# Ledger of designs, part 5: miniprotein binders against a2bj90

Target 1, 235 residues: a2bj90
Amino acid sequence: MSRSARRKTSALNTVLRVVEVFASIQGEGPFTGTYSVFVRLAGCNLRCPFCDTRYAWSLEAGKPLGVEELVEEIARYEPSLVVITGGEPLLQRHPLNSLVEGLESLGLRVQLETNGILPAPARDEQLWRVYHVVSPKDVPVRVPGAKLHPSWVDYARATGRAWFKFLVANEQHVREVAEYVAKLGIPRSRVYIMPLTPEKLDMKELLELHSRIASLAVKWRLNFSPRLHLLVQLP

## First folded at step 3 (miniprotein)

Design tH7
Fold by ESMFold2-Fast, scan of step 5:
Structure tH7 (fold): chain B 235 residues (1-235), chain A 80 residues (1-80)
Amino acid sequence: as target 1 above (235 residues)
Amino acid sequence: SEVEVRIEIEFSSPEEAEYAAELIAILAKQLGLEVEVTVEGNRVIITIEGDPELVRAFLEWLIALAEDYNAKVRIRIITR
């Protein structure tokens, strides 16, 4: 009873600070190519030097929106996947669990993108039931404050619903990622390497970088993630 | 029951302390923790009160932030 009562109470009078909601194709990670609705939540606990979404750093960047209203907006897109990103969406954990409950009630598949600094979901959270792509910022280029919470490794092993995605530019970066995941006991089957794309690469340079990183993924026996949206010019 | 914790972090520069204090205030506010953050030169002094599990998650992040800066951390539990 305590779980049902808590879940029902959490769904009432909850508000998320939302930067944007838009339809696109998931360009990264295990669901690459999926027609998705992206929900960007405001607020972030990091200030990454290479951040492409600096406009989402502040909570004030997000408009307050009720969970039920957001569920209805997302549902209108009829997506195959709902991608909840940010900022750092786990900073709004309580109303986020309520959002996930609403989306799952409609049969929608949910993927969360997180920096993994805050703890992984507990078994009594709605977030326990959805997919998570964790982007640690403590390797290969360490960002201040970017320590992966160890509960994410346990969650990945227990559920099979978490993957770890790393931005890499060269083989030295891949080596550092391989050492990192071995040290933490992250299964290689749960690891993606993705090209670190500098601003102003032309299409030929983007393809060459993708090819090089993909070849390294084969060599190091890791999964490869493209940045498909950059290649097809989608948001 | 709520817990109250006092934390002192000594950074290498006042600029690092100011930046860290801003990040600390953002996370604490978003987690719904009652927080008081003060900056004294290169030192950040934090008093937090709230749910023990949220306080623990906050402290784990804070320790990681301090480690990235090679900062000195002192933590005291005031009330339980």
Scores: ipSAE 0.000, ipTM 0.282, lowest interface PAE 10.3, mean pLDDT 80

Design tS1
Fold by ESMFold2-Fast, scan of step 5:
Structure tS1 (fold): chain B 235 residues (1-235), chain A 80 residues (1-80)
Amino acid sequence: as target 1 above (235 residues)
Amino acid sequence: SEVEVLIEIFFSSPEEAEKAAKEIAELAKRLGLEVLVAVEGNEVIILIEGDPEKVREFLEELIKLAEKYNAKVIIYIETR
């Protein structure tokens, strides 16, 4: 039976460690092209060698912000989507649930981006009601310690509110993803493959990489996620 | 049934956090538990999965270690 230690807390922690808040276009996943506010939370439980946001790895990199103040800041942008990312946002799970409650009270659509190492939301969490893009780092990129929590597959089946987004560089990676999701029973309709982009590509190389990975998505009958913000030169 | 636990420990210094993280990783290994330990400045973040009795033994020793360091501990437990 699932249960949470949150029942043992006084719910007094309403402060999040926030690295940055900015408006942009969601460049990735099922909501690609949506006018969004990005909330980058501090702290991460992984050290991915390809990470482009190493500045967010430490919890100390984040400024402490009250949930109410953060909700007001986000609301001023009038976004179609609030993207909560990190680091790993589920490291700040308790105040994150309070943030989600505040954002939902304003009718705002919320998406979390998570590495999926920490458990999926329980039914009594506000996080149960929002969208999740889970980016496993165990396959194909093989980051040490990056085991996907099995509860994410159950959550995806129960809610229809989770998708799985995999970084891929070549066809062998796509094959590994296809085998992985088949073994776990993840429907292909919930699977995205996305180009693993090296730190410095020119625009022609970036477009060629996108074209190659998109072609593999068609061949393997998987969904494709661009990195649209890179193609249009947005944050 | 297996249990999964997320633990955050806040130390007074990064040096104490790094030292404690090594002790914590060795403790989990001796108990045969799967563990991920990350150090973030003065904070240690632990994700641990395993048998409930082994996890309980780990948590008892972890609380003693945190007490010795006068460190703040926050524990999130989920059961499968």
Scores: ipSAE 0.000, ipTM 0.160, lowest interface PAE 16.6, mean pLDDT 80

Design tS2
Fold by ESMFold2-Fast, scan of step 5:
Structure tS2 (fold): chain B 235 residues (1-235), chain A 80 residues (1-80)
Amino acid sequence: as target 1 above (235 residues)
Amino acid sequence: SEVEVEILIWFSSPEEAEKAAKEIAELAKRLGLEVIVYVEGNRVLIAIEGDPEKVREFLEELIKLAEKYNAKVLIEITTR
C-alpha cells in the first residue's frame, strides 16, 4: 500500500462529508418548534421513492469538513437543538461520534435522524448519550432493503432517548404501524405518525392531509408529527 | 458522460474492513481515480465518480477483492 493511499483512508475518518448547515425550526418529531441548526450529512443506504432530499444520496454531494471546524460553525448559530440528518448519518459513525463529543462539550442538545437500518449506539459511543428519531422504512412504506435493526428497540427501552417516526398516507398505513410497534414491543408513547407528503401539494392540500393524519393519531392513540417547516415555508 | 457509483461492502470483522479499505484506496490510485472510502465497523462505503470505462475497471477489480474476503456487496450506479 502506498503512503498516500494510507494517509487518505486515515484522513477520511477525521472528517465528515457535509451537504449543508443551516438554521431553521425543527418541523418534525418530539422537538417540533425548536430553533435548530441542521447538519445534513452526505450518503444514504436507501433510495426511497418519496425522498425529498435526493441531492444528499451521494457521498460526493458532501464537502469534507473537519469535526472541530464543524463544531465551531454550528456554535455560531447559538442553537437550542442540533439536528444531524442526511442521507443516513450513521454511515459516517466514527467521525460522527467525535462531532457529538464536541457538541456535548459545549452543552448543546443533539438529535440524530436515522432510518434505523444500522445498529443503535453501544454504551461506549458518544452517540449513546444523544436523542434519536428513528424513521423505519420497512413499515408501512416498504422500501426495498429497509429493515429496522432490532437493537433500536433495546436502545429505546434502555435510555428513553429514541422515538419512532412513521410516514403514513391513510388509515391502513396507521393500522400497519400499530400492529408493527405492538409486535416489536415499542411503547405507543414513543411512536409518531407523520404525513407522507407528495412533492407538489398546494397549501390547502397540505393542511387537509395534516388534518386527516392528526385525526388518525387521536383515533389510534399515537403521537402526531407535523411537517411544520412545510406549513410555514421554511427549509 | 460521467457515472456515479456507491458501493456498500460488509466484512467479517472491523479489522478486515480497515485492511480492505486501504487496498481499495490503492486500487483507485493505480487506476487514476479519486475515491471516497468510509469505514464503519465491519462495513465499507465507497463513493466514486468518473469516466465509465475507468469506473468499470475499478468495479471489476473491487468485485475480485470482495470475493477474496467472502464479503457481501451492494452496488448502485447513477448516470449523470
Scores: ipSAE 0.000, ipTM 0.140, lowest interface PAE 19.4, mean pLDDT 80

Design tS3
Fold by ESMFold2-Fast, scan of step 5:
Structure tS3 (fold): chain B 235 residues (1-235), chain A 80 residues (1-80)
Amino acid sequence: as target 1 above (235 residues)
Amino acid sequence: SEVEVFIAIEFSSPEEAEKAAKEIAELAKRLGLEVVVLVEGNDVIIFIEGDPEKVREFLEELIKLAEKYNAKVEILIETR
């Protein structure tokens, strides 16, 4: 059976494979608490054991949506922040740059969430101008295939628009993160540690985990990211 | 019964990456496979899905193509 019609490379500049679009509160990272629209793109280049969005791993999990149609859908929510996440959104880099251009034309603030395996934006990309939260999977619990692309450190230094967010379960993990970011020259002011929640926890256990990791952030002089949406039971 | 593979290959220049991407898309077309090929600077990003035997044939030819260009296969993950 011929699938040749699905392989048009030029269409990738104007069409994104989208899993879901929904309004919520950004629960993580430097914009925690912001009213946001989440755009989950299909496809991922990792298979993290603790992944909460396994349904987005395949490119076929996403429906093809034109950039203009998607911009209009996002705009209807009137968000303070557009969070583009996935899977790994940089797998669809070329149409993603077109999406960012459309969103910026409306004055919308954009944040990308990425695993950082693919290169950071170049100066001639629209993606150069938006915020990035990079979640390296090299440490502390290494995911097979994970390696932070070194250009992300240069991008963070050049723009001040990238932060690095790490999942941690205990103090040894925090130590490994601290050593990792020091080795790469990432300023601790751009580093967030966040509770690793590989299993379903009750609310008391979730709060106690948040408290422990927050205390470690203070001790190690790093920023803390909650998983606020889990605490307030939002998507 | 279908498999999906994610591949990232680094070439020595953007020009070689663009040229290789066209050859890769043509190879997938000849094998009747569904493919997404993206070019990002020096990198060619490939998602391919289909019959396991056809995907295996594609990967064998892709490795030969990468060797021809002296390119580095950075990532090769069977995602399903």
Scores: ipSAE 0.000, ipTM 0.168, lowest interface PAE 16.0, mean pLDDT 80

Design tS4
Fold by ESMFold2-Fast, scan of step 5:
Structure tS4 (fold): chain B 235 residues (1-235), chain A 80 residues (1-80)
Amino acid sequence: as target 1 above (235 residues)
Amino acid sequence: SEVEVYIIILFSSPEEAEKAAKEIAELAKRLGLEVEVYVEGNRVAILIDGDPEKVREFLEELIKLAEKYNAKVVIEITTR
C-alpha cells in the first residue's frame, strides 16, 4: 500500500459503528455462564431467515464510536469476557483490530462471534490472539451466500482458539454437521451444536428442544451449546 | 457530512482481482471520483473519501461489477 493509503487506513482504524453495549451472561458456546459485556457491531453480509438481531443488519443501525471511548465504556463494567458480535463484526475488521488491541492492553479476555464467510485472522492481526466462535450458515441451515472460508479450519488447528457452532433443529441436521466437519477435518472437540429456536416457544417447549438437541450431542459425540440467556430470560 | 469508505472485494483468483481492479479504477475515473485501489492476491481494497452522493453512485456500480465476477463485497463506512 502507498503512504496515502496507509494514512487513510489508519484513520479508518479508530471508529466503529456500534449498535449496543450491554452486560449479560454469555449464554452460548465454550464460555457459557461467563459474566460478559456484549458489543454489537452494525452491518451484516447475510440475511438469515432465523436471525433474532435483524435490527443490526444495516451499518446505519450503528452509532460511530471511537475505539478509545468504547474501550473505556467496556472497562467500566469490569467484565470477565468481552463478546464482540453483530451483524458480522469482521465487516469492520480494521477498527476491530484496534479495539481488540485496546482491550488486550487492559488484560480483558475477548471472544468474537462470526459467521465465518470472511477470512480468519492473519498472524499479524490483533484478532489472531483472541477467541473466535464461528457460526457457519452453509450447513445445515443453508443460508444463501453463506460459505465458510477454509482459512478458519487452518486457524483453529494452528491456534486452538476457534470453535464451530452449528444451529440444528433435528437429527438429520446433526448428521449433516457430522459429515461436514469430518470432510473439512474439524475435530469434534471444537464443534458445538445449538438449538435452532423458533421465535415463539414457551419455556416448556424451549426446555424440551434443549433436552432433545443435548441428547443428540451425546449420541453423536459433539459438544452442546445451550441458549442459556433464553432459559434465564436475559438479553 | 464527510464520508470515509473502505471496501474489500474477494475474488476467486488473483488474475480476476487484478482485472477487476483496473475496471474499478476506470469506473471511478468515469464518475469523476478519486479512489485508492490496492490488490493483494485475490483481494481488492478500495479507499474513498468524498461526497456522499458520488460515493453512492460509485458503490452501486461497484456492487454490480462484483456480482458479475461472483465476488464478495465488504463495505465499512465511517464518519468523523
Scores: ipSAE 0.000, ipTM 0.124, lowest interface PAE 19.1, mean pLDDT 79

Design tS5
Fold by ESMFold2-Fast, scan of step 5:
Structure tS5 (fold): chain B 235 residues (1-235), chain A 80 residues (1-80)
Amino acid sequence: as target 1 above (235 residues)
Amino acid sequence: SEVEVIIFIDFSSPEEAEKAAKEIAELAKRLGLLVWVTVEGNRVIIAIYGDPEKVREFLEELIKLAEKYNAKVTIEIETR
């Protein structure tokens, strides 16, 4: 083996692997209904069996884009919210902080969607300042290799800028979520349950599933997230 | 602080490089790390951002994988 440990330039901090950029309505979580531009970053550290965006699993699925170019593209949409999603965006953590800095400098509101396996932002990261929707895969649909990093609970308590969103299919799943968040000390006010949608539902089935999960949210005193984009047939 | 690591691995054939790249991606997934993996002919290029502890675990497993293929590894590290 040959090895050299040398100082290299920080060029990688200014380039992201991007799958797609598009305008739509945020269909999920605390900002449901907001006119948004979505930035899907390539790469994921999980292979969830229910994943709708398998095309983004590999970093090789993304095109390299400079932070400045991406900021300009996003700004042309004049969005009320920039949703950075993927895969798992925190896998490109360093250039992601640079992107967030550029977007915040334009006064744009940023939301990150993350599986929460990697640590929450530190106070000296630009990511500390933006909103985070954390989707743990520990419960109730148990994905191998998934474990919420404990720093996310501390981050949520310290900043008030994180919420936890869980996919549920039935009342037993909601019980497991309720037990999980109680054990970790996550306030119910920061918890969303969202319908776990099978690949082949017609519109009537999709509405009935939303109704059932919403009713369970009321019963268990949790917040409800729809999948609004599916109901209105937007990307 | 975080580290940036670039790794170059030279294989005997493009087919071995492609096969190894898939194994490397799966290893990163199992360890809760993601790495950028690019295949250019016989060469696999890996870029990593992250926590030094997790990067170290990945590098240890990567070295074992490279030995399996009798492949040549070059590592460049940037620290802040």
Scores: ipSAE 0.000, ipTM 0.135, lowest interface PAE 17.8, mean pLDDT 80

Design tS6
Fold by ESMFold2-Fast, scan of step 5:
Structure tS6 (fold): chain B 235 residues (1-235), chain A 80 residues (1-80)
Amino acid sequence: as target 1 above (235 residues)
Amino acid sequence: SEVEVWIAIIFSSPEEAEKAAKEIAELAKRLGLEVEVTVEGNRVEILIFGDPEKVREFLEELIKLAEKYNAEVYIVIETR
């Protein structure tokens, strides 16, 4: 397509770059155990060393899908929850708001998973009305470039629709999380700690890691997120 | 492989569009990206061709800039 023809067409259509759409059980965060459809959007603004979804890092990894087509595909699964993840979904913010509007029009519950580097939703965005699980990568894992945008704390206080999920490997990480959330004024009731899982663990090692981090959650009075899909061998 | 990205941003005024277009051009230059930026009234059109990594960084900062102006953004990404 010529540049002029492509630009004219794009002005009339919103498109998302989608890596995959699949049904599974939400294995993480406040909705653990929920029958969900996962929508993985292409592109990421981080390069986390522990990332399980490196195939989604590039914009090239995604197939262009119209918002209306994607809404219809998701609806066919009849999910209890739509999980929009990535990469970083907020890199595709404008068409993402349109997607959320379409999903809400069908009465579908939506959860966004984000690294929190880009600003939280404004009140006039469709994204303001959905659930957000924010996964900061500045503390404790210290990924370069991964500073949490302060608007996420304000959004969480204003709406009660954001939770903060932290990857932790040991008690020192949990201490750093506790200090971080106290400094930012994030209520402990909105904080989840989750096992930082190395790429190769057998099932016994995976369960032992879960047990250790869960025990630390009890000790530090924080919520625990499993990685349930890994334990039950689902995507 | 390289990607081509077409972006349209709709601002509240032509003055904001002109100002934002200059900020966008500066951002592209800092990231070492070749971009085509055109202004038509309150609309800014951007065409980028290049490395997915650099394009990603550009889009990230561009979305922040659009948020600052409370502007509407349309993005189409094509693999080449």
Scores: ipSAE 0.000, ipTM 0.142, lowest interface PAE 18.0, mean pLDDT 80

Design tS7
Fold by ESMFold2-Fast, scan of step 5:
Structure tS7 (fold): chain B 235 residues (1-235), chain A 80 residues (1-80)
Amino acid sequence: as target 1 above (235 residues)
Amino acid sequence: SEVEVEIVILFSSPEEAEKAAKEIAELAKRLGLEVYVVVEGNRVYIIIEGDPEKVREFLEELIKLAEKYNAKVLIEITTR
């Protein structure tokens, strides 16, 4: 933040539209299994067919919460990880940077979940210092309007604080992901493939899908992300 | 039919890694190949794409370069 930005901080610039705050286990990505507090921000710049959180698409779905109030609420859970998700949290970029500053001042580890359409953090943003899991919607099933901002690849190389997570249903999807990340120069060590779960699978089907995608991760030398919360029936 | 190869090479120092990375990028450019080269400490990450014959030529020269630096190739994977 600049000096001018700090001086101009108003209630409107320190308020986030929040859909929900809850404790759970991070079920996905590099921090799978971590006791976490999830902060779901309202608003999204995509309308993905496979979206599990359509209720968060509108900014009006979120209640206005002050950054300081939200930091205190999160801190009461004493989490090992704060997961900021949405919608698309970067739509509320200015107050989000303030939230991150507050959380980091308490020594809390922060992870942002983003679709990567908006630019990666700049070096002078508080967001530069936290972890990011980027879920591009360019591939393997392209969502209209989705395009990964190239700055995310530069951010990942510069900081080692970004990973790229892709929903896959079969080997053809994995091949498309492998080709995509290679062409963009995303290191394989920063790539996760995760099962694309249809809305209604029984537990046996869910385990079988996880097993199949995990086997493909081994074959293609990519990291595997489960959807652990679905397997253990947590939010 | 383009091929793609990912390579990771371990050097004795970050300075050697940086110097080698520049030579690797120049080699790929001379061969008309698309290359991604990144240095993290004493490791150099390479992703090379292009014509199979040119990629083979690149890999042969890369092995010679690694030997010159007494460096270790940790990973060499083709995306078939």
Scores: ipSAE 0.000, ipTM 0.115, lowest interface PAE 19.0, mean pLDDT 83

Design tS8
Fold by ESMFold2-Fast, scan of step 5:
Structure tS8 (fold): chain B 235 residues (1-235), chain A 80 residues (1-80)
Amino acid sequence: as target 1 above (235 residues)
Amino acid sequence: SEVEVVILIEFSSPEEAEKAAKEIAELAKRLGLEVEVIVTGNEVFIVIEGDPEKVREFLEELIKLAEKYNAKVEIWIETR
């Protein structure tokens, strides 16, 4: 085996590549306002032009942390919610299932943020039992290579533990989202629209954008997700 | 025991990535392995699961394919 052809190898299913761990308030989705610990895993299978966490795209950006060590670190914060995000957390699926098992053993509530390209959890995975916020990138801002795996719709219907969160900039985007979720049979009660925030908005512009998207959510009968952490200036 | 492998391959163009992704999916199916192949621009992300010996055979053929394209390969192997 050539080492240059096989650059990175890890045979451990109890080690995660972690970019950062920090306490904050969940600013997005169905658990907005919850005191949370964020665990950002390295690696991503998309290159979204509006991505604000480009530093997490490479698996090499993450430091190796053992699952037991990470569980202990998270527990010290005594969080109401553990948010596992990234890049794309499902790229590290096997040690992620071990992490979830450890967190659940402590009675901690877990939420996974995913782009939904990789399949939804199977019934025998620890991930089956936790909450998922799926952020499809095939609509309305079409990202090359993005396609929601159809198993996420089945998982949402079977468990009631998945929601779908879409970045939108205007009413045409909301219309596209409404058509997309209707075609896939996703209930509107499981759909959130969230402002697509360009780089560097001032606070007035940020509030105006939130107001506009929230008004569209009411008009189209969809749920609204703020980006609360941006409004209150938290990480 | 089952293994899951996460592979990132960087190609010189989106066209090459698309062609290679098709070859990779066909290879995995021929070996009876479960595979997710995701193309994003000039990068191909592969998640493959199965028996260690079949996965080993897949990786050997994948490395040959990557060499054909002069592509950059990053492999993560997870064991159960």
Scores: ipSAE 0.000, ipTM 0.263, lowest interface PAE 14.4, mean pLDDT 80

## First folded at step 5 (miniprotein)

Design hS2
Fold by ESMFold2-Fast, scan of step 6:
Structure hS2 (fold): chain B 235 residues (1-235), chain A 99 residues (1-99)
Amino acid sequence: as target 1 above (235 residues)
Amino acid sequence: SPEYLKKLEEIIKEFEKLAEEALKAGNKEVAEKYLEAAKLAREALELAKQGKYIEAIRKLLEAYELLEEAYKKTGDERFDKTLAELWKLVAEILELARK
């Protein structure tokens, strides 16, 4: 009998606490520009001062949704990519594996967004087979309680299915990222730097920030992630 | 004895100790947040004993919110260590949810 079939844990395989489900364009990371359905799971294990989704921090912010019902809802959008985000999605790891299994059975591509504090997927998890964008919060902006689990580096090397995305405001931040990834042995090809966007930027300021960080990405030989949804005014 | 239950008991004692220290320092508001965090961790302990692991995690996340508020008011350097201990417990309870 599989672990997921055990009676005491069966409910945890079938129910997720979900804040919102919506269609948009993936604005960030390696799949920028892809027509996506976003699934925001409730609960987070960090309290980042720059967090735009504070409403998702509590598990109570999420409504209970059955995995099968959620798969059907996602499928109705006919997405090129399913982005599972939060809070921290890995807080709901067991039912998340069941969700991924359902989505993969439909041939849907799945990307997880995670802070990387909890361990990377094991080979026996459905999560092992999907894409992960890891956003470490231990550099360059230091968030209390944040530390990247070392298994994410091993997972990235083993699978080629993890990338590391860092919020940066200036060249000193980029230098700190470059030193961090070199120390951990993360290939530069798997590293994205992304503009740290203050809440009150106008469109000109937002474009200037994007231009500056993109130029630094070229200089430091790292990948650049825009925040495209902010530029095109999508959620 | 289950290892995670002992760790939950240890974190409850740590929150109660932090509350006592805050009261001695005259910081009643911070002490109240630590006592609320201890209560939530105690509720998590009872839920975990019943195999209600997701409900237990929910209570621990509420405790985290209260600890963050206490940190914002005090700048207490022990916050990072306390959070790290709390997240180890959440990870262990999540592993139990798989079995």
Scores: ipSAE 0.005, ipTM 0.313, lowest interface PAE 10.8, mean pLDDT 81

Design mS1
Fold by ESMFold2-Fast, scan of step 6:
Structure mS1 (fold): chain B 235 residues (1-235), chain A 107 residues (1-107)
Amino acid sequence: as target 1 above (235 residues)
Amino acid sequence: DPIDELLAKAWELTAKALELERKGDLEGALKAYQEALELALKSQDPELVEYVVLQLLLVAIRIAQKKGDYETAIKAYTLAAEALLKVGDEERARELLKKARELEEKA
């Protein structure tokens, strides 16, 4: 095999379309409060009406970056956690596995944010080894095309490295989530409910919404995720 | 909404194509991406069209490399170019047609 053929294969598997890279505090999920670098990948397989990152929906919104270059950029921040988000990062699955391999070689902890429509990682993928926060959009928010792939429940049980985070606005939504996770056999310890935040809330309204959803989490015996970055005005 | 149903179906087909790739069914994956491309064009979502075009081409290239089936790759590049022309991307369509010609020379 020629070096030209090897180079073409490597390029197809080692370039990611990246919207932005920035340091912040993880505001959501099981790692809330952690100093993190966020890597927003381009492309999404949903068009959620409540989405606050619509600029990332197109693959063209991303700048092509080589995996080695991106690993070096991330490492300069010296993060406690690398959060890979998007759009839907699993749309770029092949080069994403290469990115994870590079980050693991530096001892960095990686968390993926995914809508769970695409299948969970297989055991031979580098992605098998990282943390996943799965945000289903079929319940309670009922986004068209959003169906959780059943392999995510199996992955969560096999690895203990997946949590399920649901956007909720009221108690009826929490009830629907409780019924959904019971039906799928998802342990309550792996379930987070998070406030569904409309675009134009003031700080008092944000705090009141957080308080209401947190109280429902206690009532229904589920975990609560804040949106801490919104409360402290970080990206 | 009929357009939302087309979008949902197109994305379901891309997920199915990925499962088929995992099972080693590259021809099945290619067919699923071709069906997804047709629905993406009907939905008039240029971002979805571009994503499906990319996945379709990657699968076709793998088929050509593993099985020497350059005819399949040439057809995929031509189909992808036609799709890009329909969404107004003349520059990339010309590039894909040039690559199809290069593949014909290798066959």
Scores: ipSAE 0.000, ipTM 0.315, lowest interface PAE 11.9, mean pLDDT 82

